VH-VL binders against Apolipoprotein N-acyltransferase (lnt). Designs and how they scored, part 41

Target 1, 229 residues: Apolipoprotein N-acyltransferase (lnt), of Prochlorococcus marinus subsp. pastoris (q7v0g7r236to464)
Amino acid sequence: WQTNMPTREKTNFKNQFINDKLISAQKIALSNDAKLLITPEGTLNNNFNLNFKSKIRMLAGGFRNSKNGLRSSLLGYQIGDKTYSSFIDKHRLVPLGEKIPGFLNIFSRGLSAVGGIQPGSDSRFFKWKFTQPLAIAICYEITDGFKIRNAVKSGAELIISAANLDPYPRKLHYQFLSLARVRSIENKKDNIIISNTGPSGLISEEGKIIKLFDPNTEQNDVVNPNFSI
Below, E stands for the ipSAE of ESMFold2; O stands for the ipSAE of ESMFold2 at other seeds; V2 stands for 0.75 times the mean of E and O plus 0.25 times the DockQ between their complexes.

## First folded at step 18 (VH-VL; framework fv_rovalpituzumab)

Design i3 (from j5 with heavy chain Y101S E102Y; at its last fold request DockQ between E and O 0.51; V2 from the best seeds 0.00; counts 0 for: pae E 2.1 > 2)
Fold by ESMFold2 at other seeds, look of step 18:
Structure i3 (fold): chain C 229 residues (1-229), chain A 121 residues (1-121), chain B 107 residues (1-107)
Amino acid sequence: as target 1 above (229 residues)
Amino acid sequence: QVQLVQSGAEVKKPGASVKVSCKASGYTFTGYHMHWVRQAPGQGLEWMGWISWYSGDTNYADDFKGRVTMTTDTSTSTAYMELRSLRSDDTAVYYCAREPSYDWSEYFDYWGQGTLVTVSS
Amino acid sequence: EIVMTQSPATLSVSPGERATLSCKASQSVSDNLAWYQQKPGQAPRLLIYGASTRATGIPARFSGSGSGTEFTLTISSLQSEDFAVYYCQQWHRYPITFGQGTKLEIK
């Protein structure tokens, strides 16, 4: 948007653009009998509302205001919703000791640039009405194998890995994919990867890449993991 | 109240391209997507695809992928459809058609008047 | 691709009588079906959407019924302006498809 545009008008243009994107995605998803639409981390702006009633269950990456802070979340929309009715918040990764892997150091720079993001619950287990439980990893949370394994042990049947990798170098994009494969193998669960500038697709429970989309092309497509809604 | 006014008839040679315009007027919401539908003389209706007004997303029918480009200009409330590499069997009336303004169900409550494109040597 | 098949291809009836037009989908389209009327030299006009809901301004003599794969359009008391070609259309799956049309003509 232009810098000299009024804040209210700039927000309206962004909302119309995002709403149009979501309508396009829902039309394609419905035409393919999709039961769940998933969008990357940060797709929805702060305080975003649909200008239509959702026609498909949707987990959309976005921001939400909590009582004492801004959260980065996957936001759950049921059929008929114009506002989300469920959520799971991104949790800051606690350093794994006195030595921090280079991957986490890069995320620390990106996360601090966002500023003011408050940590959510550290559980990656997400139980949502009308679906089997999910294990959720938002961006760098994929590095925490213990939390994902605990979500699977608690009953999660599918891993969903959502990211916005814009602030990070391409090397980190490949590491994200590699970690997603490891999580699928160690937990014997399919993993759906949704990112805006990195890998997106389906990883089987054996770590096989069933489908991987071109990271330089915006795409909507249906995958069929071993999972039932 | 909403009115869709299309550009005038065109005669083209095989191999050429054509660009048809569709201007929405009546100062009301133009809808979420604009669809294009064509009808060969004495034939039925064939859906070509849709374009999103603000995002520019498109969904083209397979028969037209690679030859069609749809665009919008929101400042003039005008949608465009360009068909390239024209063949004689592309001779048809081309319609723009709007989905409902309050819901994006894909039936068409308003249609343009149609634009005849004739492709002949 | 969902093929929409209309029958009959041509229906000859007299004014004041009842016309029944059939539309069959090659697979279920739920109730995602619309009916249009088209007169020569004119754009199609929406009559029915959602299989059975009349569009704004459409006379009560037009009614639609059906669900899944089989649909009908009924015109209960034909007027002179009703003689036209009628198309059904599904929007359940891409590509959006129309039936081949039924021409309703004066006997």
Scores: ipSAE 0.536, ipTM 0.836, lowest interface PAE 2.0, mean pLDDT 79
Fold by ESMFold2, look of step 18:
Structure i3 (fold): chain C 229 residues (1-229), chain A 121 residues (1-121), chain B 107 residues (1-107)
Amino acid sequence: as target 1 above (229 residues)
Amino acid sequence: QVQLVQSGAEVKKPGASVKVSCKASGYTFTGYHMHWVRQAPGQGLEWMGWISWYSGDTNYADDFKGRVTMTTDTSTSTAYMELRSLRSDDTAVYYCAREPSYDWSEYFDYWGQGTLVTVSS
Amino acid sequence: EIVMTQSPATLSVSPGERATLSCKASQSVSDNLAWYQQKPGQAPRLLIYGASTRATGIPARFSGSGSGTEFTLTISSLQSEDFAVYYCQQWHRYPITFGQGTKLEIK
């Protein structure tokens, strides 16, 4: 496990590792005529830049520095980009004057324990050229039905739920999946779920699980969600 | 100058395995993926797959899945291709080939010298 | 799988003349096509990529054209060193495939 590499060499190796992963994913996506590549929450390092120009539109989980500190985000790369051109930041929700449900308590505890991560804007609507508008939920944000419904009312035609559930027990993984199904049903929109160690797949607007990938395996696969007209 | 130097020719019996090496030198960045391509005597070229230098991801052509394993050793800048359960029609020259490092389009600007693997009784 | 079909299988021409080699894909490969030259006992040599872009160090007498499913390699004013086997290759869709080759021989 332990290497003789200096700290800078370890950082450079991680960047090469991530770039190789992304290139592998883009090659496979291009071979399958995919239009959008989506990666889980936290895939990219802080201040990560691609060593290459993106060949496919990509929404990648990562981190960005803002004036208020570090943000967890989905970062948007257009074809030709080496740096993201769009983003949507994770937003932390703590209900005022209410009990924190067990699901939210675990997520809230995780966020409170992570130094340097700051909440972003609370809007979940994401408009991006060459795709239809999206409703974005990062991790625990799937619990905020109001924000997701507002994004759908603003014109979002697909829900994208990105998470890193590695630090959480499997019971919470099932709860996350159940919430994603509820969001699909109540908004009558398909929901794409992308997670590192939890559920990933496609949920229909009726709440049916159309495709669910095996957790704890690396997979690149193409799904065809329905966009509302 | 960029160089890809492969291991020497090998003679094997049916059912055996072979492991071919490909050492990259002459550049700071080894590239993202290394490809393997074979050519039977008097025949054309057949793509076998690629391996990622740093992530270890592989993509094998269907005809070789289950029989091929590709690996890399970044500390020695060496890629390896192992082909198992050899048959007589696996007799071929095996090449490693590099894609352009600047845009990773899958055409091959540098090739190893080739390694002849002969499979006979 | 995208099948790459080259024609003719063998082309006999005299030095100083023009050679035209064809490559047809079973499905569109856009411009994701390369041409290689291979001499006996040697590894393939990249000539053209992106259907029409000459690789660094390749003489101007080599040119490529085409898009989609039909592609052409043209060698103007053939030199004695140009008599070899030529392969086209697509990288549009896995598996990566090569044409079966065109042997260019002296007449």
Scores: ipSAE 0.512, ipTM 0.826, lowest interface PAE 2.0, mean pLDDT 78
ESMFold2 (binder alone), look of step 18: mean pLDDT 92; pTM 0.950
ESMFold2, fold request of step 19: ipSAE 0.476, 0.414, 0.411; ipTM 0.807, 0.769, 0.763
ESMFold2 (binder alone), fold request of step 19: mean pLDDT 92, 92, 92; pTM 0.950, 0.950, 0.950
ESMFold2 at other seeds, fold request of step 19: ipSAE 0.484, 0.378, 0.450; ipTM 0.815, 0.738, 0.789

Design i4 (from j5 with heavy chain F29Y Y101S; at its last look DockQ between E and O 0.84; V2 from the best seeds 0.00; counts 0 for: pae O 2.4 > 2)
Fold by ESMFold2, look of step 18:
Structure i4 (fold): chain C 229 residues (1-229), chain A 121 residues (1-121), chain B 107 residues (1-107)
Amino acid sequence: as target 1 above (229 residues)
Amino acid sequence: QVQLVQSGAEVKKPGASVKVSCKASGYTYTGYHMHWVRQAPGQGLEWMGWISWYSGDTNYADDFKGRVTMTTDTSTSTAYMELRSLRSDDTAVYYCAREPSEDWSEYFDYWGQGTLVTVSS
Amino acid sequence: EIVMTQSPATLSVSPGERATLSCKASQSVSDNLAWYQQKPGQAPRLLIYGASTRATGIPARFSGSGSGTEFTLTISSLQSEDFAVYYCQQWHRYPITFGQGTKLEIK
């Protein structure tokens, strides 16, 4: 019956759309001599593979299947990869069966739209070949300052905060930005923020907003964070 | 086998807009950008920008930002370039040109026949 | 923006002889360089890409060389149809830029 055909056609179009967006982003990044391309949370589909070999190191928001179910992750692509070679999974702040604070509950309701995502490791330290170590916060993980500080103490030189804030009110967008500034100040590290419809940009180790992009416009731009010891 | 067929010549007044079409056939569009290049009479070639077929992402040369809009329609395999606020020095032949997709090199192996746009008062 | 400068502006050569066209970039473009031929009233025709790779259907008398900032198009044993304007083009950085052209004409 046709019901499966329309669904399959939508899936194929979405994959072509995503691949075309990534190609466009990598071309622009290469023209600007960028060293790392970062995309927001949830940019890639489950088990997504590029239909091209990545020409730049890329840390892309997406999903992966694991033995324990679906994971929301940042997926690492090295130069030449068509499949990710590294990943860091999103970790829920509260265990199953616990109450979620009001602010985090709103994030959780937005995440419920993706359905069936399993919690990952609670460590936010990400060491990746050929790059400096990173501290990773996916969405509301930015609220857990202890885990981010532990990643910085373990050697992380830069904080990367990735989110999809599309389903959330603008009030929560500002709260996300404020939390990212706090993480930069308390850890004395620059923080790169990449979000779909919310704030994206660079926050200095002093909490200063160095650059903030228009949230209503999809943008491919390069920033130069300070790498510190 | 690859073919790029453009719309016909147009005459416009200063301040008007023009929309040139380019119908593509004979290749798969994934990984390809469609480029637009113009050439004023007796002059060299000037790159205007590109558009991604499926995502609609664009990259415009600075001289045309704010005046150009590129679009695609994958259902008809047609790319469009619209140039607004025309000036007399926009009189040129406008080409669509295809890039190869294999390694994203941005040289142009196939060109449309060109569309002459004449802007006169 | 990378400026592509071609020399000479006009090159007069007899049929059957060799022509050498130069293209200089204002900064390195690696080997991201193409050459095109254009006759009046026609679209440009790709000759060489990657600085030295001949496009499909291009006669062997066309050859390209160079890398970085200096590039050369050589046409051996010129034919009557080879007298045209030639452009170099870089795609190393946006905006994509072309040289101003070298007119190859009969001596």
Scores: ipSAE 0.443, ipTM 0.776, lowest interface PAE 2.4, mean pLDDT 77
Fold by ESMFold2 at other seeds, look of step 18:
Structure i4 (fold): chain C 229 residues (1-229), chain A 121 residues (1-121), chain B 107 residues (1-107)
Amino acid sequence: as target 1 above (229 residues)
Amino acid sequence: QVQLVQSGAEVKKPGASVKVSCKASGYTYTGYHMHWVRQAPGQGLEWMGWISWYSGDTNYADDFKGRVTMTTDTSTSTAYMELRSLRSDDTAVYYCAREPSEDWSEYFDYWGQGTLVTVSS
Amino acid sequence: EIVMTQSPATLSVSPGERATLSCKASQSVSDNLAWYQQKPGQAPRLLIYGASTRATGIPARFSGSGSGTEFTLTISSLQSEDFAVYYCQQWHRYPITFGQGTKLEIK
């Protein structure tokens, strides 16, 4: 025996929820004169479009369809956009293979929504109009110091590390933070960390934790990273 | 046709709580926040905060943080504002007000009729 | 908090004449300013938003101007129904704030 509630009505409620979250975040960011809004990995669903024109530049974790399948990405929205105008795809899906840590229970494609996730290009350099060049690491990509160093060598002035650490134990959260500190030290660049259930904050180019927000709480706050030129 | 219909006047003692309702009709509220504004007798308007209809996010003015709770019920299209630990200077008309849908700028194009809350010993 | 200061507190004007109401912000609010009319026993009514854009259904005799910290509401050729209290409101920074009001009354 099943409810007669239409499936599309339930799907539309989730889209409305995400749009409401984004509007609330943008209002608060604008009130604090923020220049860029960053959301964690996987915040937006597949080919998500805003119900509104973005009022602030936003890098949002989400998914996009490409010719070669579904990609996990940071999606770039300029002021006025309803759909993303720039992106950088996640390249590395799991360390040393197709599996996440904890091989016995989960494969990376087993965590995917319908359609699975395909690896993107291996470049971590992201140049976006009207912002400084960025080095992007999505989740396990922080383990690839070579790719991040190449992005910095190509001119990236700030490292952005986005993750969804919800399914992982607290020890892995510490490891993620430690890796982010190493990337900051070896490249002499600040690193902004955005995660939904793990560490979020700002790490200096010397590896110092300038600010670390409480994990497991929803928080919208402004940080001022140093851009090296 | 937009309408905001609020619950009726209330009389409360100091220390009590009041919960005012605001039923919305005539628009889709995706992207809208419902705002609450009060006006003490003979005084100006004071913004209390907003609530997001679907996500439940709130933003309260500092003077009301800790004493106010705003909620929504999307199935009945009703927003609620609860003010606790009432004092005599909380005597006011309480309005719900909506922001425009297209660009979510925070000016208020439609207001409820107001709910008088009187706090007296 | 951005303080919105209206002047004068009371403005006495004859019907058919022009009224000019002032609103000053303690810091810049760009053009994120609205004007409201409130009659006794009624909720406020939106007149102007974006400092200068008339709301739907508002007569052409109402006009707004200004940006930054100084704003004016002008009512040309006053009608008997225009005698009310007028408020300005900013939405540039939280908390959202209103001016203390200008009462427009018959001379």
Scores: ipSAE 0.443, ipTM 0.781, lowest interface PAE 2.4, mean pLDDT 76
ESMFold2 (binder alone), look of step 18: mean pLDDT 92; pTM 0.950

Design i5 (from j5 with heavy chain Y101S D103E; at its last look DockQ between E and O 0.63; V2 from the best seeds 0.00; counts 0 for: pae E 3.6 > 2)
Fold by ESMFold2 at other seeds, look of step 18:
Structure i5 (fold): chain C 229 residues (1-229), chain A 121 residues (1-121), chain B 107 residues (1-107)
Amino acid sequence: as target 1 above (229 residues)
Amino acid sequence: QVQLVQSGAEVKKPGASVKVSCKASGYTFTGYHMHWVRQAPGQGLEWMGWISWYSGDTNYADDFKGRVTMTTDTSTSTAYMELRSLRSDDTAVYYCAREPSEEWSEYFDYWGQGTLVTVSS
Amino acid sequence: EIVMTQSPATLSVSPGERATLSCKASQSVSDNLAWYQQKPGQAPRLLIYGASTRATGIPARFSGSGSGTEFTLTISSLQSEDFAVYYCQQWHRYPITFGQGTKLEIK
């Protein structure tokens, strides 16, 4: 078993581990001719740098420093990047005077656990060079159907739902999946869901679950979503 | 200094399996993938696949999928390659080979000495 | 699968001469090309990577050139220890493939 290492050594080991996992994931993706690699929310650590140039377009969950503090983000890496070249920040849902249902209250506890995160832009439309426009939902953002609908109206061709569901009980994982299905149906767009210990897979524009992976197994796989107008 | 030492030669019958070991010293397994490459007598080199040291992630060449299993043992700094359902055309020298750490590239800067596996009736 | 074709199959040259070995890829591999030397009973030894960069400890008489589909290994002043089989290898896409080899023989 590993010994208790100094804090600085633990941080360096974690960054090296993440880089090694990303290299393995990119090699597997390239072996299967994948065009885009997507990782769950929070996959990358704070102030993380790739120690290699990305060989595939990658949309990775992580954090970025902004002028007003840390942001939880989905970070976009183009081929050749060692640092992200695009991003979309997680945005808080703050309805005026609304009671939070019990299931969303548990999500609120998860949001508090991330610590130091600042709200980003409220738009869920994401366009980056050389790829189709996307509608992005990070974790609890899946509950805001109007923001996702607006991104689709702005031209998004695919919904990406990314989450870190470690802080949440398993019953909320199924609620996350159900919300993702609703977003696919109401917007008539395929939805790729990516979570670390929760559901990951592909949901059709009709709400059908095309592929769903075991939520407690580390997995890499290739899916081919449909883009529709 | 980096050194890869493989297990000794083996003689097997068709249908059997073989497990070749590759003990590494002079570096840590983390941050490096171990590749396996074989060479039939009088022939060229054939890539079999790679394994990540501590994650266990693998990628096998199509010709070996379903017959090959690669593993590692961190406590002994040893990588293993097992080839099952051996045929006479699996007679070859089997090498472990390390990819470099400078940048993500899949050329092999260090090789084991090779393990001859002979498959005959 | 990217096929790597080496020519000639055998090259007979005298010590002190220049040897030129060719490697052709069936499709572009950019500069993701390495060269190895292998002597009988030994593992391959890395000579060149990135098409043109010498590996640590490799004498300056070895040089690589080319990109895309055409690559050349040149040994500018052949030494007696340079007589061996030489392989090219690409890592541009899976599966990783090697050329069939060029045997460099003393004339």
Scores: ipSAE 0.391, ipTM 0.745, lowest interface PAE 3.2, mean pLDDT 77
Fold by ESMFold2, look of step 18:
Structure i5 (fold): chain C 229 residues (1-229), chain A 121 residues (1-121), chain B 107 residues (1-107)
Amino acid sequence: as target 1 above (229 residues)
Amino acid sequence: QVQLVQSGAEVKKPGASVKVSCKASGYTFTGYHMHWVRQAPGQGLEWMGWISWYSGDTNYADDFKGRVTMTTDTSTSTAYMELRSLRSDDTAVYYCAREPSEEWSEYFDYWGQGTLVTVSS
Amino acid sequence: EIVMTQSPATLSVSPGERATLSCKASQSVSDNLAWYQQKPGQAPRLLIYGASTRATGIPARFSGSGSGTEFTLTISSLQSEDFAVYYCQQWHRYPITFGQGTKLEIK
């Protein structure tokens, strides 16, 4: 259906929708006494600010501008934040899709410079105020077992694997899940998987799938990973 | 100006369902979520849950989970609340209530006029 | 669940006098508290939000104060139209809860 809205009003509607989804997700998380909300890779638009103060600690997939290009990141919001206060950038790009993927050019048409996604730091260790240290894998970064192992050796107590698997075939969805299980086993750490159209859930430190949500559905649910191992 | 206009009073038998509508109208729609609150005769106010206008996401109070379904139709700016398996103690006035749109705060600045649902055998 | 307890249940006051209504939360709600007025056959009307901020169109004789667990609504010079039931409501934690109400009636 055509809304008959000017382009500026259409842009404001999309930002309002994302803010509505985030408020809904935080309300649901608070109803379940969750301590951390995690969203998939690419959930937030570029240069996105919350129009509310976060009421829960949140790691949201999104994009940030750096001096020399757009970064795909997991953005950290503390309680009270409207703008992220910490981040970890994706550093491993998929050659056929992420360096100059067509869908990102559509989403990012307002960017200057070269456009596309630029690689970030190769460290996967993420320490954040008032939370335990984390090992972060964005999308196919899960394939680099050395970097994840280094983050665990540096003190990370939980692996978080965030992805946007929408542009990829289902075979890669299964591969992503299998790799996440391997990372959990070899590092003896639980792994929380968050994806938009692929597998999401909790993998134990023994590689067991504790919970796996249906792919291609929007779901908010609480998992309780083990930090005590 | 914002107005919340609800459907008319209903009389139902125990075991039936009721669906109450709440049409939002005015110059600008300004709420993120629509809440439903009920009030039994001579009693206080009881929060039932909320629904997102844009996404249809819901959160229901525990006492109503399994019996309530909230929906929206954005093309008509109408929210709906359906309560199933009615009992006599579900007799109440049901209100839709708007939360403010500028910040995430869950006080209610506009209320519908209320819909009396009477459940009698 | 945060229980909101209002006192007194009924307050009898003469027109022109001051009324003070109390609301106590079972645990801190910071300043995430609102007050509503409800007359018979009508929907509630927002009076105060954020514990102390008057809603648009609410006369200055209504004021709110408090934070944490104890809150008051004060009506400084009662008018005949102010005799109604008053509710407090918190939105600090789910579920959203209301106090049981204080009926303000003519002495």
Scores: ipSAE 0.367, ipTM 0.733, lowest interface PAE 3.6, mean pLDDT 77
ESMFold2 (binder alone), look of step 18: mean pLDDT 92; pTM 0.947

